VH-VL binders against q54fm4. Designs and how they scored, part 15

Target 1, 189 residues: q54fm4
Amino acid sequence: MSTAPSPTITSPTQTSPVVINKSLICQDSTVSNGVQIAIGTVLHPRSSIIISEGAGPIIIGENNIIEELVQIVNKSPEPMIIGSNNLFEVGSYIECKSIGNGNVFEPKCKILKNTIIKDQCSIGAGCIVSEDKICENNTIIAQTQNSQIQTTSTLPYDHHSSIHMTHLELLHKSIPLFHTIKKTPILEK
Below, E stands for the ipSAE of ESMFold2; O stands for the ipSAE of OpenDDE; V2 stands for 0.75 times the mean of E and O plus 0.25 times the DockQ between their complexes.

## First folded at step 21 (VH-VL; framework fv_lerdelimumab)

Design c2 (at its last look DockQ between E and O 0.24; V2 from the best seeds 0.00; counts 0 for: pae E 11.2 > 2)
Fold by OpenDDE, look of step 21:
Structure c2 (fold): chain C 189 residues (1-189), chain A 121 residues (1-121), chain B 109 residues (1-109)
Amino acid sequence: as target 1 above (189 residues)
Amino acid sequence: EVQLVESGGGVVQPGRSLRLSCAASGFTFSSYGMHWVRQAPGKGLEWVAVISSDGSYKYYADSVKGRFTISRDNSKNTLYLQMDSLRAEDTAVYYCAKDSYSLWFGYFDYWGQGTLVTVSS
Amino acid sequence: SSELTQDPAVSVALGQTVRITCQGDSLRSYYASWYQQKPGQAPVLVIYGKNNRPSGIPDRFSGSSSGNTASLTITGAQAEDEADYYCNSWDSSGNHFYVFGGGTKLTVL
């Protein structure tokens, strides 16, 4: 039985630091008028940021990663504010009032209306944060076989930050090579 | 040169109404959000209200919500603040300020000289 | 509602460096802008964003942020720098939208 050699994932030797000086909005993403996106934030193809009719603006901070099929929707007349350094993974649905910084939204999770996610939270795959819910800092929501559980993380923020920034750098290098980028106004924060 | 000139201030009794105006020049008025900020005598700055460039979005401080109305006439390059049901605590110098962006969430890059509103019995 | 706190007063000797600090939860998410106000005058923007100075503002003014704090630093204080300084930021917690610090009176000795 010829053991197929495990492909040596050669980690691309990041030889030169990538200067993140713009947002990356893929052409095939959908972004409503009135959405503001800060520097470093990346919108993958087939992502959508939608302001419903009569709804308030959506403001997105710096260095967010919004992956494919992510839907960020504001239906409220109030503004929707998203902080910085958040990761929205594939297929997540976001209809929150506000999101702080350094949060992770795993695939296909749902954040329902009027929800407040503070900082450094982790919402597990397929998990649902109910309407009007407030997730305090460092909240972890995870799905078990039979239930959704909530706990508080004791991990330092720095770990997430370093990984996130590395991910961003990679995206800023790779995405323009394969995707057409929209010209988008950049906010500082 | 960017200029903002407030007017309409004065002395009024509690419960009365007053309308402030801010005449803007030196920039494309219709391209920027505008703010009202007030300062009570001897006190700090307090944000009052914001209106987006096209007037589609209006937001207020809780202290004035339901009583004050921000509006604009882009054809006249003028910002307004309708103040109803005035209270003594509304006594302040009222500044109009230009937002750095077309929608708010920016910084106040230019300020008027302010107009004094005094609410007293 | 989210509050920004500042020391009410600070002093600096002529030519020395002073740091004015603003503290609040909103600063974890947003940059502060800083405004200088001299007696009887309107506020003037002196610092915004990460560390940006508007045209006409001396390079002795600089901005920084860390955690839930933002700071305005004047390196080599001049007599003309005596003024009140206010920080400002977005307030996402209390529907106030914008919040000012209480202001810091800077005295140049």
Scores: ipSAE 0.058, ipTM 0.686, lowest interface PAE 4.3, mean pLDDT 88
Fold by ESMFold2, look of step 21:
Structure c2 (fold): chain C 189 residues (1-189), chain A 121 residues (1-121), chain B 109 residues (1-109)
Amino acid sequence: as target 1 above (189 residues)
Amino acid sequence: EVQLVESGGGVVQPGRSLRLSCAASGFTFSSYGMHWVRQAPGKGLEWVAVISSDGSYKYYADSVKGRFTISRDNSKNTLYLQMDSLRAEDTAVYYCAKDSYSLWFGYFDYWGQGTLVTVSS
Amino acid sequence: SSELTQDPAVSVALGQTVRITCQGDSLRSYYASWYQQKPGQAPVLVIYGKNNRPSGIPDRFSGSSSGNTASLTITGAQAEDEADYYCNSWDSSGNHFYVFGGGTKLTVL
């Protein structure tokens, strides 16, 4: 029977100094049925990706880093889509509609329902992205002493992606030394 | 060999209903999401609807939402599209397409030959 | 309207190389899939992921992507490659789930 390809490497013509060909999901993370997680994404212990009753699926792209106590929850009947190369730091709460690529969600920030975060955004620690907000590419949201501000980053995308990939490679080497890993979900069979 | 065979197309008047079927073989039908994609004469491809492998998630293009219903019977390896309140702009060849994944995040690795629906007075 | 943009037509001399491009915001997040459609036939998947070919697709077909752009390249174009080509991807910005480009008619001269 023909089955969908299960790619470990998406292009045979490229080479990489470190091959990351699977997701890394710690056993004491919580992942609902109906969540799909692509190659390279790391779920730290005590993180959770939850589909509420009656809610749509959650699709998570490649090479994301999801730290401890992060909660990604879809309560909407619409699908939740998260792209690639995102960093979700400890305790952040994510109830978005969609998140693009290369974003950083600092500790304990809250991304509320029906939000759209595009690419290369940085959401500061404890910041709240209000319901229905759209953060365009390169948006920085940060807190001052008495307010939450928004500005635009000028940092090059290549700089962030280099640091992120190096961090990801370290996690793929180090986490299995200290944590039991769940089997990666495969949609075939 | 994966095969998808659509049936149930025909000529109908506006406001009427039609039900399409897609018979699947050569793969574990219950493991994959399934789609309907249509193509108006001389036009490009338009995604219509998706149903997850177990039938628990169903999604529709805005152009058909509220009028079309996708369903599947995994015991019969059959995908369905119930089309109500048909309009002239629904005139198209309707393709059944297999998703590479159990939900709807993949690509369309196999297609049927299509069935023509013509909506005219 | 379509959120993936393709040129409506492109030509290539027999045996030469041609690129068909597809642009859209969703391509920053997801790879394009490419479908070939000959007159009176169903679409056929020719490229998926970054540059994977299904069994039976000739080596002359390849894919690439950069930024918001995906490309299908045919090296050494053959007469049988004359067809419409559609890109497809997930829609990262809307409610449509899947979006097709408008299609590119390839003519082999």
Scores: ipSAE 0.007, ipTM 0.543, lowest interface PAE 11.2, mean pLDDT 82
ESMFold2 (binder alone), look of step 21: mean pLDDT 91; pTM 0.936

Design c3 (at its last look DockQ between E and O 0.05; V2 from the best seeds 0.00; counts 0 for: pae E 13.1 > 2, placed apart)
Fold by OpenDDE, look of step 21:
Structure c3 (fold): chain C 189 residues (1-189), chain A 121 residues (1-121), chain B 109 residues (1-109)
Amino acid sequence: as target 1 above (189 residues)
Amino acid sequence: EVQLVESGGGVVQPGRSLRLSCAASGFTFSSYGMHWVRQAPGKGLEWVAVISSDGSYKYYADSVKGRFTISRDNSKNTLYLQMDSLRAEDTAVYYCAKDSYSLWFGYFDYWGQGTLVTVSS
Amino acid sequence: SSELTQDPAVSVALGQTVRITCQGDSLRSYYASWYQQKPGQAPVLVIYGKNNRPSGIPDRFSGSSSGNTASLTITGAQAEDEADYYCNSWDTEGNHLYVFGGGTKLTVL
C-alpha cells in the first residue's frame, strides 16, 4: 500500500507585507452599475454582483473575499449593504438585505431575500438561510446529516480576522499574476 | 483644499419653498456621494438626504420624504436641495457634507459651514 | 428606524481620560463615526471605522466598539476638546440610512 506522500503545504513565506490599496476585481467577473466596492475587496473570476432592473444599489465594504461562482443579487428597491471582512466561498448565493462584518459563507450556501446577517456569523456549506431571517452576531448555521442546526459561537473575532487578512494579502499578490484585472475606478478612502 | 459652501438659506413662511445650493471645490465632485444634514437651533444633527455621485440614486429621511428633493449638477460642482411645503420643524442650519464614497455608507469627511433656514409665520 | 443614544453631557478634568459612549442596535453590525462640533462651527470628523483618525486629528482621540455600543475615548483631554460629540451609524433596519446620536456635550474642567 503506497502511502501517498502527504502534500507538504508549503506556507508561502510572506517575505514582505503587501499593502492593500485598491479593490481587486477580475475582468471575467460580472458587476452591475450601481455597485460600490470598497478598498481591499477581491472579486474572483466568474463571480457576479447583480442589480436587478429597478433594484437599489449594492454597497460592499472593505476587504471582502468573493470567490468564484458567488452570486450577490439585489432585487429589492432598497439598498443592499455588505460590511467588511466577509468571506463568500465558491458558489454561495446572496440575496440579503444586509450583511455585517467578519462573516463566513461556506460553499453553495444560500442567503435568501430580506435576510439580515449581522457580525461574525458562519453559514455552513449548502445551508439555507430562509427569507426575512435575522442572524444575530456570532450565529453558526451548520448542516448535519438530517437537519440544519443553529448555534452561537463563543470564539473571539480576532482569530478570524488575522486569518482573513492573511488570505487577502495572498490574493492581492497572486490574482494579478494569473488574471486580468478590471480597470474600475476604485473608491479609495 | 476641500471646500463646501452652502447658500440659499433665509426666512420663509410655512408652506413656501426654498432652494439651497452647495458649491464644491478642491476635489472631484462627480466622484462622491453628497449629503444634506441639518441641525435645529440648540439641537442635534439630523441626516436629511443623500445623492449618489452620478445622481442615479437618491434617498431621504422620512421627515422630509415627499417634500424635499436632492439633486446635483456635476458640470457646476453644485449640490442642491429643493425644499417644498416647508414646516416650522424644518427650521435648521443645513449642512452640505461629502461622503467618503461614490454612493454612500461612507463617512462625512468634509462639511460646509451651513446655511440657516428659518420657517416662521 | 434605529436610534443611537448618547449621554447628554460628560465632564473631564484637564489631562484626564474620558469615554463617550453611543448605544444602538445598528452598532451591532456597523462601525460608528464620530464628529466634533464646537460652538458656531460645522461638525468635524474625528473617528471612523474600527479606529481610524482623519488627517489633522490628534492621536489622543480613539474609537472602540463592543456589542451594541461604540465609544470615543480622549486620552489626556485638552481644553480645546470641549465640544459636542455626535456618533453616527448606518441604519439598515429603518428608512433613514444614516442615524446620529443625540450628541454629548463634553466639558473640560
Scores: ipSAE 0.222, ipTM 0.732, lowest interface PAE 3.4, mean pLDDT 89
Fold by ESMFold2, look of step 21:
Structure c3 (fold): chain C 189 residues (1-189), chain A 121 residues (1-121), chain B 109 residues (1-109)
Amino acid sequence: as target 1 above (189 residues)
Amino acid sequence: EVQLVESGGGVVQPGRSLRLSCAASGFTFSSYGMHWVRQAPGKGLEWVAVISSDGSYKYYADSVKGRFTISRDNSKNTLYLQMDSLRAEDTAVYYCAKDSYSLWFGYFDYWGQGTLVTVSS
Amino acid sequence: SSELTQDPAVSVALGQTVRITCQGDSLRSYYASWYQQKPGQAPVLVIYGKNNRPSGIPDRFSGSSSGNTASLTITGAQAEDEADYYCNSWDTEGNHLYVFGGGTKLTVL
């Protein structure tokens, strides 16, 4: 079962008392039967999580942010496993085998079949992660004028984690004010 | 087999302190949120506090906020509750409970047998 | 709005069907979890989510929900089902609190 680190606050300030203990699934999202979504994950309107006919389940961990027009599609008979604390920005297409924790998928990037994305990766806008590719921890894939490049992150993990948690907290406070919410399926253990 | 064993209960006077411990085994302790839930004699269940799997987030019932501190030591598979400024209404059996989810909390799938705290003069 | 209301007591004849209800505004948005507690024992989870049973919980236990009401149903009640039953849910108003119902004592006649 996947876990993600929470923001760490240096002494003497108290740890933030806010606990997110539910997921938010907007009514205008599309979620196939057989998808499990853990606590804290937010699905924006017009996002879709689809299990193709004959395909295996999709299991999504905690505290993910899935923005508008994101498509997560499993066409494989094997389970698709997505960890925790990932950000899927507008229009991303995801057909991975697995995604770990703390990753950012920038707008309209494409994560193709049988890929493995580990932890703390950043996939740049419009970038393509080719079929069968494995992105090791801290991989950055970005678009230049004529090519797609790969490097490693120099930013500390705590910095990314803090920004994500702040964003997630805002969404949990604000989305129910403007959108109808589905009753939430809860991921087992 | 999942086991949760509470200890540290006893009889104390109002205004005193106690520290409860919960020893966990049979699961990956560092992967799950942990709770304290209490039950006054002859009364119902009352949720007391929660701590996230890595200890970064803590939340308390209003009745204990400012007096109780939840903590965990993942290297020792142990959950703690420091109870300060105890009052008669804190008299209860205190249960350690495992959350079914890791980071953001769900439902209580395993419970300890409890430890009795009695606050009386 | 954060309170969960349960009847304090319910009786059922051996072998008959009984329904224990839990009502509150939070149940419009979240499923209830149900816990069984026998005298002198710790609570035990019997139903979670929409209608899921942990391993070891008999098939006669089921859950349902409609509107702001959740129900625990026991079909073919047996003597060992005599216990207190608590529902539990999250707070819809952002208090970040877990709320238990007051409990229902089930007597099997």
Scores: ipSAE 0.008, ipTM 0.474, lowest interface PAE 13.1, mean pLDDT 82
ESMFold2 (binder alone), look of step 21: mean pLDDT 90; pTM 0.931

Design c4 (at its last look DockQ between E and O 0.03; V2 from the best seeds 0.00; counts 0 for: pae E 14.8 > 2, placed apart)
Fold by ESMFold2, look of step 21:
Structure c4 (fold): chain C 189 residues (1-189), chain A 121 residues (1-121), chain B 109 residues (1-109)
Amino acid sequence: as target 1 above (189 residues)
Amino acid sequence: EVQLVESGGGVVQPGRSLRLSCAASGFTFSSYGMHWVRQAPGKGLEWVAVISSDGSYKYYADSVKGRFTISRDNSKNTLYLQMDSLRAEDTAVYYCAKDSYSLWFRYFDYWGQGTLVTVSS
Amino acid sequence: SSELTQDPAVSVALGQTVRITCQGDSLRSYYASWYQQKPGQAPVLVIYGKNNRPSGIPDRFSGSSSGNTASLTITGAQAEDEADYYCNSWDSSGNHLYVFGGGTKLTVL
């Protein structure tokens, strides 16, 4: 049962940016005990963040977007550390050692064990980041007809972060309208 | 190594003010909510206040609302507690504590060693 | 309710097993965390989530949860386990956003 991400809502009456002070975790997602997720991160339905038996914790930063069928799995006794402002698109598989900030993992890509992804990387759809690989800042991995190619991004950082935040704000408005949300700790007044 | 170091405690008279600081290191300070927790001599732990990771939300225990102000400077990795209109009941060790920000449970994974505030004549 | 209730004191013989309990309505919705505090020291997290131990906490410490009750179990208690133990839970309906139990003084005999 393949379902799209939450529906796009129609225009709201408020034009100010939404204040993001919590994470949104859809009830149909799976998250192991020992996973830590910071404010702003959104988990779509049927995404999973799993700590295998005997494995270490998974620590996830702020404002990540984790789409449907994404699997983040730690099988290592070492902690898995994921930073902030990352986009994990539908069906991607993540078994990294660490991921930095502002990265994009396009649909069905695979990030294999003991990998280190630093900042501002883009991993193309269906691409595989092999075990133990280190992707330095601004790395782009893309699929050609018969191979993967690695190059360096020149995309503007400020523009990328603006697009991500706008997307995140839309999700925080729309997801609660269409999906049951797991309760998360909140800050009041 | 995560470290939280409080400072600014001391002996003050009722009605006066005092400002506590907590210097943080060993983690991305701007990614986490931060707390103050206090303990009166010979008594249990009492949660005092929390501030969100970007400082946009603050929440206080009823016992301190209107008198205490929590704040943070993410560029200096420092948490603050401004305590005004101090009362004898505010006498306690004040701990700085890091919020886990976990989804299904809340815990304070790291604590400072505390700073003593004594409010007496 | 917004209150977490703990027995004020419990004793255990050296090498024996002890259970410290914490009760409250918030525990139906949220897991407790458990803190050990020795005299003159800051609290130290010993159990979080249902039954997770932070790095450096001995495996003789375990947690459990049922209904509105959380428990901390120490199997094979050691002299250094003598301390005050506090449970803590989130509570959006009380006077505090976060609530601690009153604490349990553990004496190892």
Scores: ipSAE 0.000, ipTM 0.441, lowest interface PAE 14.8, mean pLDDT 82
Fold by OpenDDE, look of step 21:
Structure c4 (fold): chain C 189 residues (1-189), chain A 121 residues (1-121), chain B 109 residues (1-109)
Amino acid sequence: as target 1 above (189 residues)
Amino acid sequence: EVQLVESGGGVVQPGRSLRLSCAASGFTFSSYGMHWVRQAPGKGLEWVAVISSDGSYKYYADSVKGRFTISRDNSKNTLYLQMDSLRAEDTAVYYCAKDSYSLWFRYFDYWGQGTLVTVSS
Amino acid sequence: SSELTQDPAVSVALGQTVRITCQGDSLRSYYASWYQQKPGQAPVLVIYGKNNRPSGIPDRFSGSSSGNTASLTITGAQAEDEADYYCNSWDSSGNHLYVFGGGTKLTVL
């Protein structure tokens, strides 16, 4: 693989608060035709959203963060639906039927075929959600030293939401300074 | 300070070959893609070729594809352009240019002063 | 492959504002970069992205885009701004991944 180059550092021009009014798609992200991305969603460099041949569309909600090397793939003739305010961290693989809102997918986790992730779930780094699995609201899947475990979160959603929005605002401010961005985003929802 | 210095230009006959070099300094050469851009006398800029930071990706303009070969030696901080089967229309000043990021980024932040290649009978 | 078109020449009075425009289908999807070239010299990057200016480039240079166009604006043109200006963009179609406009000769009157 090619060595990742250092980003160009430019002086910030933005002095006023950032208004999130569009999706932010980096130039070197891969997005298939038929993908819909709503306002505020960010695709980092080297992320990919792929619709396989003959597969249904991918619809992504608002204010999602899709980090580097994330792969979202639909191979099903049915639509893949992803909600809002989700964080997909570096290297995660997503091949789900649907994802709700406010979920966190930690680095290199895998969501396999026909999986349903509801709301406010956390999938730990390197964890695998098996095919046809349904993760109920507030599900936490984590990797221990010996095994993968599943629990239920007791944390309030508001805390996660606040952090996520702060992160999102930062990205909308900083990414355009360092990365080339597609001028015309994919069809917005 | 970033410096790019082209060399190897000269006068050649059609059908002959020429190899250009670009010596880079002032930055981590192996971390960046590099380009060749040429400019015929009195004409505009024409992109010629790009090579990724590690040399794994190479792309060419249609006008030179099959005749030119871009390469690099990161241990020597040097970019090369092997030009075979040269034509009169290849006459130009050849610039090496640094890509700010890589193959996927779309601007050149530094340029050499260029080296002149003249193809004539 | 997509092409970028520029007016071959434009003029501006000293201290006035001039806009150089680049047009092409690729500009619908990608930002342009702009390069200044003075006679006998190599090109110099002046604008890239939405409106990014490299260090050393005066603030009178700015970039904008709309539809299938990108524009370089010089607000308060100086004598030293007389040069050729080239736009560049990404072309995802074909092998001409990087495409330059034909260039615009700017004369400062």
Scores: ipSAE 0.016, ipTM 0.580, lowest interface PAE 6.6, mean pLDDT 88
ESMFold2 (binder alone), look of step 21: mean pLDDT 90; pTM 0.927

Design c5 (at its last look DockQ between E and O 0.03; V2 from the best seeds 0.00; counts 0 for: pae E 14.2 > 2, placed apart)
Fold by ESMFold2, look of step 21:
Structure c5 (fold): chain C 189 residues (1-189), chain A 121 residues (1-121), chain B 109 residues (1-109)
Amino acid sequence: as target 1 above (189 residues)
Amino acid sequence: EVQLVESGGGVVQPGRSLRLSCAASGFTFSSYGMHWVRQAPGKGLEWVAVISSDGSYKYYADSVKGRFTISRDNSKNTLYLQMDSLRAEDTAVYYCAKDSYSLWFGYFDYWGQGTLVTVSS
Amino acid sequence: SSELTQDPAVSVALGQTVRITCQGDSLRSYYASWYQQKPGQAPVLVIYGKNNRPSGIPDRFSGSSSGNTASLTITGAQAEDEADYYCNSWDTEGRHFYVFGGGTKLTVL
């Protein structure tokens, strides 16, 4: 489910005739019962979205890119909420409370229990966001040889969005050519 | 201790308006989604509306769309329901309920005692 | 379907085990929450997630789910368990709405 639509809208706003209108979930990905995935989101091979025993659902919005070996795990009885247009790069580990929109999680980063990542954040490769932390909008966390540093981005959102959508379009064209796609959606239609 | 106290119920004629309030205490009100749930006399529970913790998202049951408006004032820890164009079918006890999450996906962990709205000629 | 279907009434002998069921399409994707309502009182959460109890809820209450069905089980039913029980979940079609079952009146004999 997406947090991007305007609050007063009962259904998603239609934009144009050229629309990505389904999710791509590779057959060799793992998705627990109780995971909801909205349109446009792509799961690469060997990615996993896991609800632990006794845990609540995982709700994932539109147009996310979830790369190989990414693990999204909910161990809390509360639902885990992930917004739209996020990029989870190879091997990242996600055990957040919530993630907003337009974030980038670089390879092998770890987002630990009960964290809140808002919008337009960038979490650098190998970085760890500790339990209970809140990353406000536009936060950049990067790794040096010996430490993590944090700063605030001033890059325009539209530039990141354009790159993301171009990437997503290529994945929707290329993945079905080389990988078997699950034919049964996780969500009931 | 979490407390939710509804007020503003009463007897009104069809087509008129009422505004319900829910005063919250004992938790960080601005961190959680809030709901209205109603129960007609002798009937079951019916979800009415939800508002996200910061007020950015509002959703309504089909039976009340276009007539009811949910809102919140986080500086006063108060949830509101503006009910316009009231109908006899809106007669119910209206409960304020706290979502366990900030964006309305949870379960209703705390409920108020309710306020009765009666719409009759 | 956005409906959650419950039997309107069920009976149990004191000390026996009873199961209250809830069926609907949303339960394929979401766990049900269960609410107890005694006459003249507000509802109280008794089970959430697959099988979690809030503090203060007796361990005789448990939950389970399979396919499109969720169940609330009371083992060793007590007189004070006599109440209406409602299941609740997301509405799969709406993606943003909650839906309640019609409720089940439990009578303890």
Scores: ipSAE 0.006, ipTM 0.461, lowest interface PAE 14.2, mean pLDDT 81
Fold by OpenDDE, look of step 21:
Structure c5 (fold): chain C 189 residues (1-189), chain A 121 residues (1-121), chain B 109 residues (1-109)
Amino acid sequence: as target 1 above (189 residues)
Amino acid sequence: EVQLVESGGGVVQPGRSLRLSCAASGFTFSSYGMHWVRQAPGKGLEWVAVISSDGSYKYYADSVKGRFTISRDNSKNTLYLQMDSLRAEDTAVYYCAKDSYSLWFGYFDYWGQGTLVTVSS
Amino acid sequence: SSELTQDPAVSVALGQTVRITCQGDSLRSYYASWYQQKPGQAPVLVIYGKNNRPSGIPDRFSGSSSGNTASLTITGAQAEDEADYYCNSWDTEGRHFYVFGGGTKLTVL
């Protein structure tokens, strides 16, 4: 049985560098007043960044990817702070105190209130980070059949960063082609 | 060119009040968070307070909380610091600083030359 | 509350390389910004983010980070680089927002 060679999906070689000089907020996203979004950050359609009544502002850093159905919610009177270069995948729920840089939140994971996620963490699909939890740098949380496991990554950050930036560039090129972008200024850098 | 010009400094007795002003020009003032940072004579820099671009959010260092009030008038491109119940330890050069972002948690990309406040009996 | 610590003073010979280091827990999560202050002058931003220089700052200035430390490096120190240098970071855990290091006096010999 000749195992058909898996088609090597050659990532289209981006021939020209994309200059990212603004945030990309889709019209169909929901963003409360009091949300600051830095340059390069992308909000997909049907994503939401919500400040509850009486809650503090939400600060989001640069070059974050917030995919569809992602919910970022601040219910605390204190500011919620999200760093840069994070990936929030489809359906993830974020109610954290703070998130650092270079983290990956896989689909439908939940980060509950007063949680601190530091840098370069990976939260697996469907995983739940409990309230008041502190995830140290390079924390990996994954779901097994019977439980969640936690470990520490030893992988260098550089590889993750390059993939993220490539993804970001692609989004900045493609999203405006298919989606209406908000024209109203959001609190941006 | 971005310019920040502080004024209102002087010599005051403990327990008194003083109001500082910072006149901003060369950028869209209403689009950026603004800060006060102080420096006691011969000492380091100390963050004092921040106000969001629209004035909706204000936060203070613990050392001044309850005594100082940060405010802004975007129509006048002016930042203010009302200082009440002044103490000797409040003696410092007070700098107005522009945040690189609309709220805060950016960088202090521009500074004024500062105004000296001296609290002495 | 999160604190940032710096050596109070360092020296460098003209044309040589010097590294000023800042240490603190906040630096585990966030980049530092660095400010140069010359006597009688206001601070000036020299480095921010991973390794970004504002316009007008010479390329001999660079930033780096590792663990709970951030560093400002001056490669090929000039006489005009003699100044106080302050690191700054965000104190998110303590909610003190901005925290400065104690400052480092750089002497160019």
Scores: ipSAE 0.121, ipTM 0.698, lowest interface PAE 4.2, mean pLDDT 88
ESMFold2 (binder alone), look of step 21: mean pLDDT 90; pTM 0.931

